# Designs tried in a protein design chat: VH-VL binders against o60147. Part 290

Target 1, 175 residues: o60147
Amino acid sequence: MLEKNKYLYIFRHIQTNQVLLSQGNVLKKTALFQLPYPLQKPVAPNGMRPAKLRKDHWVPLLKVEFPNESMFQSVFMQLLNYRKYRSVQPLTSDLLKLPIPVRRRKIMRQEVPNTIADLADILNKEKFPENSVRLQLSDKSDSEYADWPPSVQIDSEEIKLSRGFREKTTVDEAR

## First folded at step 15 (VH-VL)

Design ka20 (framework fv_dargistotug)
Fold by ESMFold2-Fast, scan of step 15:
Structure ka20 (fold): chain C 175 residues (1-175), chain A 120 residues (1-120), chain B 106 residues (1-106)
Amino acid sequence: as target 1 above (175 residues)
Amino acid sequence: QVQLVQSGSELKKPGASVKVSCKASGYTFRSYGMNWVRQAPGQGLEWMGWINTYTGEPTYAQGFTGRFVFSLDTSVSTAYLQISSLKAEDTAVYYCARGTYYLNYGFDSWGQGTLVTVSS
Amino acid sequence: DIQLTQSPSFLSASVGDRVTITCRASQDISSYLAWYQQKPGKAPKLLIYDASTLESGVPSRFSGSGSGTEFTLTISSLQPEDFATYYCQQDYEYPTFGGGTKVEIK
């Protein structure tokens, strides 16, 4: 249904801290195309196939509830654009001195604070109605990565990692 | 399929220079970093540094600054290691090895090695 | 630099034996460890990455385990082609290799 299109689910990798955005509470293997630094070696030289999705390696970071699909689509597309923009920016001289694996690790670790900061920036620019956007986090301290506008209400209840975003009828494996 | 082919063995006198090549084929050259690893006779493996094949920027491990230069010729998918002012302790087999942009994936393809011997 | 210590440095074994090689890191490196096989006169060959993931084409008798500072490579049933020197390598910081473990015929 349309109601389903009002939620943004954000996941983080337990080891690398990389972030995946999802329109549903279960990750699809195609979400892996969002990653600039794939987690699995390519089978072919061109690396065109997505990495194998290991759901046990991805945990909920936060869930965003919008009042309607229009607001969800606007914010979701802007977040994707911010991530694309970040991927093509020049790196700092400190990062450029590091070997590829070390450099990528440091960049990946920043995806959580960067994604949260980007989300807050988008919400500050859009000027949505007071308390119209609800955030539920797995770790409330992550909200400190940004200054939130009056449109945002942070849920007092944290997401339980053992339960994730899954509902009674959702399947464990992503399609 | 993926191949790294290095130049042949070199015999040099102390003070000379040598340039080792590593020609890549079977993959997109700029999508993978290139590492250099040294192995002295009867010794283990020693990482010398890497070069970013997309930006051309080299990074050297401590002990390999100054006399060692990593470079590229992207038009022929080739990486180079140049050693100047050669010393006896530079005698070793030098390997190029492909490093992925992926975490924890190790060096999955290696050149056959180039023996550089420095003797009078 | 992060130091990797391999044990034993030398191992004598027979075909069919279970062989275990250990690698200890001087600091926590999470799972950022790979294992390589090197035969005399040849380049190293990647066997395992991310501490426990088998590289494509590597026989299933090879397995890796561990995290943090303690890692092991196990060959469940040694074959004639497995006599070689084995190296661990970390890429948590600038890459470093262990000293190697030579596996010889008993």
Scores: ipSAE 0.006, ipTM 0.509, lowest interface PAE 11.1, mean pLDDT 81

Design ka21 (framework fv_dargistotug)
Fold by ESMFold2-Fast, scan of step 15:
Structure ka21 (fold): chain C 175 residues (1-175), chain A 120 residues (1-120), chain B 106 residues (1-106)
Amino acid sequence: as target 1 above (175 residues)
Amino acid sequence: QVQLVQSGSELKKPGASVKVSCKASGYTFRSYGMNWVRQAPGQGLEWMGWINTYTGEPTYAQGFTGRFVFSLDTSVSTAYLQISSLKAEDTAVYYCARGTYYLTYGFDSWGQGTLVTVSS
Amino acid sequence: DIQLTQSPSFLSASVGDRVTITCRASQDISSYLAWYQQKPGKAPKLLIYDASTLESGVPSRFSGSGSGTEFTLTISSLQPEDFATYYCQQDYEYPTFGGGTKVEIK
């Protein structure tokens, strides 16, 4: 059986701190459908204006390596379910107390800690083999948003890649 | 299609009260916050606060507590600003303006403004 | 409160001119800045949000730039309908407006 995809690439937006999940090291436009609210305003009360993907506005948050495609698919689907559940819940009383700008900033900024906590929760519920899931973070301190199970190895090296999860190119070094 | 229509101008004497209305149409009223912005004659824009259209809870900027009250009638998609114990310094055009709950979009729709003049 | 300082307060320009207005914040507000146009007797109109994103229906001659504490609004080729007062506004915290820049015909 050919092994397909076993990597989850997680990106964050440099301005809003919103999070996108990807099966590849480069974001596809369709990843924008994961966002609970669009990057652009609605065009009509019942619609929204087309979203635009600016790949240079998204930076690596973390990379997860799974032992196989089946485990990747399970975790990825559960993460999408957690995110969808969060996006359709009514705003909490605590959030509703906040001024619109502060509340909006807080909701968007919370996507990073929420995604990390959700990932850890899923991995704690799954009984994966010890040291079978490898995490590599852009900022290792982000691992502190959750308690990780024995199945997780956190890489001592942070992601030092420019623009996504690819290695720096000669062009990136020159600029 | 999105429209905010405010009540007409008011001329009041000091100590009176005034109630300005802002009727929304063309969108789901409870999905957007309503902001109030004041502009004194020849002066710039000043944010007064907002009301959460989902909960009905108002938030007031410094300087707009006590005499100023934001309220709603969600059944008619209307927001209200009431000013009590009017002073000459309250003379201004008062605007309602729509804000979003999730993203920093600025105030994308404004009422036409209501001039409140306080003089004896 | 976060304070916004606009410069200049007033400028006189001719049709076809390139006009630049600056807005400086008293603290880092990231990209949480909008620009508005207000004509005499009218409500303000949103031109730009998130520092550089053009609002739907706004002509492409308007552009915004900047982040942190320094922001600019540029009109690449001033048109007769562009003579107005322009305001910056932050929503990083409770909203505050700059003092405005009045653009008058020369």
Scores: ipSAE 0.000, ipTM 0.473, lowest interface PAE 14.4, mean pLDDT 80

Design ka22 (framework fv_dargistotug)
Fold by ESMFold2-Fast, scan of step 15:
Structure ka22 (fold): chain C 175 residues (1-175), chain A 120 residues (1-120), chain B 106 residues (1-106)
Amino acid sequence: as target 1 above (175 residues)
Amino acid sequence: QVQLVQSGSELKKPGASVKVSCKASGYTFRSYGMNWVRQAPGQGLEWMGWINTYTGEPTYAQGFTGRFVFSLDTSVSTAYLQISSLKAEDTAVYYCARGTYYLSFGFDSWGQGTLVTVSS
Amino acid sequence: DIQLTQSPSFLSASVGDRVTITCRASQDISSYLAWYQQKPGKAPKLLIYDASTLESGVPSRFSGSGSGTEFTLTISSLQPEDFATYYCQQDYEYPTFGGGTKVEIK
């Protein structure tokens, strides 16, 4: 039988602050299909979505280790569904009161705390065993965006990426 | 039902001014930007710019600064395009079109168009 | 400004034909491309947004594909009501339109 993945990686774009979900520590170009449509369309070159996959523009936000593939798949799919749901909600009146540049920065800054809150919400709804889920954060203070269930153990060790994460792909070369 | 209804055709002499209206209904006016698109006779579509319906702040494409003014009357959900010092080359159908501020859904609703003819 | 080049500018086709229209961007625009249909004397109608997503109410015979700089609109089985001019449009930067492709009866 083939070994199945039990790791969820979430990456943050260094310029746009958008997040991507990945199975394992290599960011594939197909991960771009997971990006939710942002609530606001760009009116200038500094849009909210990256034009193409540039691995050097993404940094690890967090890594989650699950006890098995089944738990990973359940959480991964639920997180994708949460992101899709957020992408189709109408703009709030609070956001509409802001000038466009300020509004854009606020929405982009919220993608990290929103993703962390969504992850915690999913984990709180699941009945996983105590200390069965290992969460590593690049910035441990990001754990404060949510209340975590007893199933989660937070680790402060640096998230280590494989050499392949930084290597050029066909998409990177197409530049 | 989302509708954008524009004012009727205009025939003007060179040097005159014209003001085209675009009345929106069926949605929250302030939640969507209003775009203006021009089409000269027998030509393609040309984006002129947009106006932020929440703040009233316009943004003009490079070819449309100076003589072109976008404005709003939010109390009646209406956007306006004013063209001053009309020239023969301004002869075109002018469309208003609804767009989202940052979500790339294209222009999903269009006015019927207003023909502005500039001739002596 | 980002330039969009459509090919062909004109094509003749028969009902039932598979029609393919290409749009090429002067730079990478990811998936920020829409397709419109315009009939004579009418306003444009949105067919596809985000390169491949059908607008509500648009027949399934229309499909879009592509990303980056190369995009295609396909009509799988041309119907009489499909004879029109088709435009691509990017909104990665300030919006620009392609030159249009006129589809007419052979």
Scores: ipSAE 0.006, ipTM 0.475, lowest interface PAE 12.9, mean pLDDT 79

Design ka23 (framework fv_dargistotug)
Fold by ESMFold2-Fast, scan of step 15:
Structure ka23 (fold): chain C 175 residues (1-175), chain A 120 residues (1-120), chain B 106 residues (1-106)
Amino acid sequence: as target 1 above (175 residues)
Amino acid sequence: QVQLVQSGSELKKPGASVKVSCKASGYTFRSYGMNWVRQAPGQGLEWMGWINTYTGEPTYAQGFTGRFVFSLDTSVSTAYLQISSLKAEDTAVYYCARGTYYLSWGFDSWGQGTLVTVSS
Amino acid sequence: DIQLTQSPSFLSASVGDRVTITCRASQDISSYLAWYQQKPGKAPKLLIYDASTLESGVPSRFSGSGSGTEFTLTISSLQPEDFATYYCQQDYEYPTFGGGTKVEIK
């Protein structure tokens, strides 16, 4: 019996701090459709889509383990809805007065805090069983962007950036 | 203002090891990736791989796995290329070159090159 | 790996000539192509990135065009300092360079 689709893998861009959500531990090119600002010039003429995925430019932000696929689907869909909602809101007057490159940089930097806050908000709303959702972060200080419900257990071990979301091999486990 | 300064030429025997340095200045070291490019005498340019200066993670091109090691000393803004078990076919000029994380817009700054000669 | 084929491998030209160098990719690389100039004994210098964007400080006589699999570098009026070897380079996947085009004086 394989437990499919119970892990949410969240990546961040090294320079821009933009966030990508993934159902697998390796990013697919289709994940780039999540970005409101293309990292590179869009593929013409049919739409605003990034032309390539450089996987080596993205690092783990956090990994979320859910008890089952239905809880995963509920949280994943709600998180996508939160991000979509944020992307269509009118910009504040303070942001509009900034030059476009400065404005975009400021907005992109907030994606990590916003994603973590949104995840916590969803988990507080859902009222899952105590210690049923496990978080593992690359930097545990990022957990401070939110207040977590009793359903969340934060792993004491951080994700090593050099390994990405790769699982331990039998050799690595023995060492 | 941006400068990449490499270590001097090396003459080595087959089986020896060499470590080439590339010291960066004039920019924020961790904001740009460092690439390594080789050029054998009279030949074209060959990308060897890069090291992510933010994470320290190296990526090697096919043909440069095993004997080649990329590393960093971020405290002195320096990248290193080590080649072990040197072969005559490793004779080349080795360049470090700066790449961008955001857009990958070519290599906009290059070291002067380090000639490594392997002969008996 | 993505293969880049440059043509011609060698050309002889005079000052004032219009020079065109072609780079063909083994698969679609969109606009992820750069052009470099290398003089003997020197490191390469970036001329153009994103197929057609001129690097800061590069003379306007240099231009790039193309997308997908076919790209060109044009020097509208060759100057004495332009005699060099030119390389195309893609970074759509792991970077690869073309074989180079040596431009020498006629």
Scores: ipSAE 0.007, ipTM 0.499, lowest interface PAE 11.6, mean pLDDT 82

Design ka24 (framework fv_dargistotug)
Fold by ESMFold2-Fast, scan of step 15:
Structure ka24 (fold): chain C 175 residues (1-175), chain A 120 residues (1-120), chain B 106 residues (1-106)
Amino acid sequence: as target 1 above (175 residues)
Amino acid sequence: QVQLVQSGSELKKPGASVKVSCKASGYTFRSYGMNWVRQAPGQGLEWMGWINTYTGEPTYAQGFTGRFVFSLDTSVSTAYLQISSLKAEDTAVYYCARGTYYLSHGFDSWGQGTLVTVSS
Amino acid sequence: DIQLTQSPSFLSASVGDRVTITCRASQDISSYLAWYQQKPGKAPKLLIYDASTLESGVPSRFSGSGSGTEFTLTISSLQPEDFATYYCQQDYEYPTFGGGTKVEIK
C-alpha cells in the first residue's frame, strides 16, 4: 500500500450535519449505512437499503493524513466503534424533554462535534509520534471541539467547499 | 507475516449446521475487518458480508441474511462463519479475507478456503 | 446490485504476449475497483486496488487503469506463472465480482 491509502476523508450533510467517514475523496453509496438515522427509507422487497446518495448534499468536514496504513486502519475502525457506542446509549433526560422531530435534529446536529471529539480522543490514546498526523479542515474553527495531542499538526489551509476533496481538475478529469 | 488459516472441509446433510473458523496471525486483528466470500464449484466469487473486528458488528450481503452468522473470538484472533439449515445450494468453498469494507484497499490476504459439501 | 461484466471470458495467449482484460460496471463506481488472480485450487490473490494501485509484491508487468464504468487490467509481457483466472471487484456498494477471465496457454 502506498500514499493514497493513508487518508481519512470525513464528510458532513449540509442540512442535518450528519457525518460520513470515507477512505476516498468520493463517497461510496454504502457509506450511508453508517447513519443511525436513515436519510431515506428502504424500498427494496428484501429490506435492503437502496438509499439515494445525493453527492451535492455532502461537503468536506475534514481530511486526516496518517503516516502509514496501520495507523489509518486503527483510527478508522475505532471511529466506527465510537459511532456504534453512541448509537446504543439511552437518550439523556435533556433529549427526552424535546418533541421527537426536534430531538432527532439535535442528535443529528451533534454528529460533527461528536466525531471531532472522538477523533481527538482516539489520537490522544494511540500515542502516535509527534506531528505524524496531519489534519485539514473545511472550517478551522471546528478544531475547537477538542483538545489535540502532540501527534496532530493542523494545516493552516482550509478545504475549499466548492471543490470538495478534489486534488486536481483538468479538461480530461476531475479528482 | 499475515496469515489466515481456516478449518478443514465439512460434509453435511441438508438441515444440519456448520461452523467454519478463520484464525488470523501476523497483524493486529482488530485493526482490519474480516470478509467472507464463497465460490460454488466451477463458479465465480460471491461476497457474503463482513464483520467489524473492533466492534463485532456484522454486515450481510443481500442473499446472506438469516441462515448465516458472522462472529468473532478476539482473544484468539479468530472469525467464524456459521450456516444453519444447510441446503444443497450452500455447497461451496468459503473464504475469509482481510479488508475493512469501508476502505478500498481490496482484500489483501485470504484464507486457504474451506470446502463445505451439502448432500443427502 | 452493481453488475460487473468482464470481457473476454476466455483468452488464449503465449508467453511474452500483452494481455488486456476489461471490466465494465453497470453504474459509476469512481475508482473503487480491485483485480485478483486465482490459480486452480488456490485462494484469490490481490493484484491491484483503487483501480490502478499495485499491491506490494505484485510484478510491475501488471497495471490497471480506468475510472467510472470502464476498467482494464493489462499484463505487459505474460509469464508462465500468469496463466490463471482474473476477477475484477467493486466495493463502491456491497462488493460484487466480475464473472472472471480465464487466461490459458495457446
Scores: ipSAE 0.021, ipTM 0.629, lowest interface PAE 7.5, mean pLDDT 83

Design ka25 (framework fv_dargistotug)
Fold by ESMFold2-Fast, scan of step 15:
Structure ka25 (fold): chain C 175 residues (1-175), chain A 120 residues (1-120), chain B 106 residues (1-106)
Amino acid sequence: as target 1 above (175 residues)
Amino acid sequence: QVQLVQSGSELKKPGASVKVSCKASGYTFRSYGMNWVRQAPGQGLEWMGWINTYTGEPTYAQGFTGRFVFSLDTSVSTAYLQISSLKAEDTAVYYCARGTYYLSYGFDSWGQGTLVTVSS
Amino acid sequence: DIQLTQSPSFLSASVGDRVTITCRASQGISSYLAWYQQKPGKAPKLLIYDASTLESGVPSRFSGSGSGTEFTLTISSLQPEDFATYYCQQDYEYPTFGGGTKVEIK
């Protein structure tokens, strides 16, 4: 049997403003592979895997509800493609003149505006039916990063995460 | 002209250590990540991990933790791969390769490779 | 990890032949696939990225197609300098390479 999903969740890191895309209400650890800048040191000398995903460091940016899985899959795959396209571009000379920490923060901070703009661009090109796509934003002002097509209905509503959102980090945290 | 120039071949005994260098030129060193790729004799390509040239932070593929260390000397635009406690199974050509910071879309420039032979 | 399977692992061809190499992924990787050429004793050379985008300086006889789990590298008219081993590589997650396809002269 095929899995059915019509929801796209986008999360932002509270400290770095980096963005992760998720096909569901649970942010998988493998989503960290989307990040250009690691949040924590890689594996320890003893061969441990990279640091565990921290739920308290990620908040929902937006949630998109599509009328069916086909539309969801199309938009999700196109967002990943836009993200990859941006990663192909070398850094500008202006960014290279900045101190490393300032440069990193400037690049990472642009991920929220860029992701929202990319989402709107995809939805404008797809010509979906009027009011067929529901967009929920944690902060409605983030909708101002783009012009939205008639297919999109925007509302501001608290995005609910599943209780199992975070991977267990210790036995004590599982209780 | 982008170039990655690696150090020469090494012949080591089991238990020894080796340090391979990769000197970059013709581009801004800090703008691209440096990847390491291994190729055992007669075998295919195997990604070992990468190092962030901005921060010096390495990321290792699961099979390459512990004995393998990536490091940098940004003042001379050089990346290093160190392998400790060498085993016969480490015999391979080791390549450095340039990629983007976004976990690389592909590696557009490669070093010529460094053959490391581990034999008794 | 995402596994990439190349077929065939080996083929014999003549100059002027049309050569097709297939790469399949164990899960959907969108267009996050690159193709490399490796000649004996040399480092790999990037041919194609984003499944179908030709790298600068690569001859137009090389082309890539596909998305999701099935990808193809085509050489429309094989030249003497094209006898090499070809590898696919994904970067949808941490990079992995296919097993390679060796293209030899008949």
Scores: ipSAE 0.006, ipTM 0.467, lowest interface PAE 12.6, mean pLDDT 79

Design ka26 (framework fv_dargistotug)
Fold by ESMFold2-Fast, scan of step 15:
Structure ka26 (fold): chain C 175 residues (1-175), chain A 120 residues (1-120), chain B 106 residues (1-106)
Amino acid sequence: as target 1 above (175 residues)
Amino acid sequence: QVQLVQSGSELKKPGASVKVSCKASGYTFRSYGMNWVRQAPGQGLEWMGWINTYTGEPTYAQGFTGRFVFSLDTSVSTAYLQISSLKAEDTAVYYCARGTYYLSYGFDSWGQGTLVTVSS
Amino acid sequence: DIQLTQSPSFLSASVGDRVTITCRASQDISSYLAWYQQKPGKAPKLLIYAASTLESGVPSRFSGSGSGTEFTLTISSLQPEDFATYYCQQDYEYPTFGGGTKVEIK
């Protein structure tokens, strides 16, 4: 049986500002394949094996609620396609003039505004029913990176989760 | 146009070493990971691991630790697979394949394959 | 780690036939599945990624469907150039391939 899924969970890295997309409220190690630039490997304090995915380094950026799984799948796949196209674009001359570490940091920092703009672009093209897509952001000012269609309702309450999206699914489905 | 060109076939004795090359062109080398995939004669595909072309860090699948080494020469956009202490069961076609850093995109470009034959 | 089981391992078909190949994952992999075509003596060619997205340049007679643990590759009207071995592959965890399905001429 397929697990029913109508939520898209978007995380940002606390240091690099890189973005990960997740179909669940917990990041999987394979989500790291989404990153075109490697995260700096942390040196384990006790010299143990290289650390696994550091979930404490990723915080909620936004949560998107879709009315059904079909709309979720469509938007999620389109968002992944946008990210793929961005990852293969030639660097602009302005970026090429920067030292490599500065260039990398600038590109990483843009993932938050880029992801938000991409999401809005997809939702503007899809023409979903009015107020059918609900956004909940950790910082509502991030919504200003894009113009949103009538299909989008931005929650008045910001995400207050201490580590990732630690909400209870059973309570959320009771809504 | 994206191309991955591998070195020619190798005939080796057990205990020898071999180094297979995979030269990339037509794209930004550091923007894609490089995967290695093995196919024994008449058998299916087996993922050996990948190397992060940006950092040079290799990751090996469980069966491919020890004798197998992935490396890069970014100045010539080339990835390498080295196999030490060759055994008869290493006889296979070895492929390099380009993978994106994003999930769900598969390996969208492949080298032509390098046949490594190990026999006495 | 994640095992992919393809069925059938072999099938015989004629030009114009509708062919369906199934891939079953040992655990939920959502939509993180690709399909490849391999002709004798050649490297594999990506046909479909993300379970259902057709790779550029691949004929529209190929389609993929499914999510979770059950996936299918369909060739709506088999052509002479489609006789090949087909592989599924997951990238939900570290990549693994199915055992392959050889499509033979009848």
Scores: ipSAE 0.007, ipTM 0.491, lowest interface PAE 11.3, mean pLDDT 80

Design ka27 (framework fv_dargistotug)
Fold by ESMFold2-Fast, scan of step 15:
Structure ka27 (fold): chain C 175 residues (1-175), chain A 120 residues (1-120), chain B 106 residues (1-106)
Amino acid sequence: as target 1 above (175 residues)
Amino acid sequence: QVQLVQSGSELKKPGASVKVSCKASGYTFRSYGMNWVRQAPGQGLEWMGWINTYTGEPTYAQGFTGRFVFSLDTSVSTAYLQISSLKAEDTAVYYCARGTYYLSYGFDSWGQGTLVTVSS
Amino acid sequence: DIQLTQSPSFLSASVGDRVTITCRASQDISSYLAWYQQKPGKAPKLLIYDAETLESGVPSRFSGSGSGTEFTLTISSLQPEDFATYYCQQDYEYPTFGGGTKVEIK
């Protein structure tokens, strides 16, 4: 996509349900640092390089269109902050009773509903104009994880991309 | 107008520490990330890492972990680079540069650079 | 890390010449490439971002093109103030810079 400053692209992992946020329709390797549980062991002894990114393992969750870059940046930063806040909260007694691998899988599976709820919460707190923010989902039932403000317009058409948001399509001439 | 003003040149002995400052003005400090880039004499540009000015969390490129520390003082819109246990190979001009969070706008504003010379 | 290879590393040119500098990435970086100009003793200046978008205030004689792994910076009619070192930079992953191209007067 050409309009990198107006869109928030949200991806989900096919197997784990983990979520990654991106400004562009193609994931950057640095996006992996958003994850509390890396997909594989860090390559370097220093541990600062992200794990290998398998782009074919990430599919579109939703796309958000903002009127301008300032709104995009504000919402994106707040969403990252919400995710960081969630990662440092005390675990419930029920989760602590589970073996570590089972506990991690359960936490990972909640990233999709949590991200959608957090996005809606941020948009409800912002006072954006009516119908100014456009949402397009891969599965419209995911919109049921939250109550949306009047500023949000949900697209009736679902995202059909299978390999991230990337699609090399030429626009056909109408004759 | 956006300005990044860095502290003056430093001459240090091996084993010493140095702290370079980068004071921002003309924009909302917490809305843009701060990058650090170094350039050894006669060499090209090398990205060292960045600090998220919203959260205060630093990220270091491989090769700049351990002795290098990025920090902030948001009350005065200033970012800091500290280098401990200085070595001769740390001799370089160090730049701070403004970037956006995950946006591909490039580094649109740069400090003037701080020359750090490490010699006995 | 993504490697960026610039060619040539050095070129001599005259005022009025058309100059082209190439930057090749070790993997597909889409359009996540910027170009900088650096004059002796000064900080780099952003010229182009997102492969082809001219930064505000940069003269129209500068242009960028390319996507994927091969990118070019073109100066259509070299001016005296354009003698400098030029760097490409990707931000598809952790940022890396090309080795630079020094443009000197003939």
Scores: ipSAE 0.000, ipTM 0.517, lowest interface PAE 13.3, mean pLDDT 82

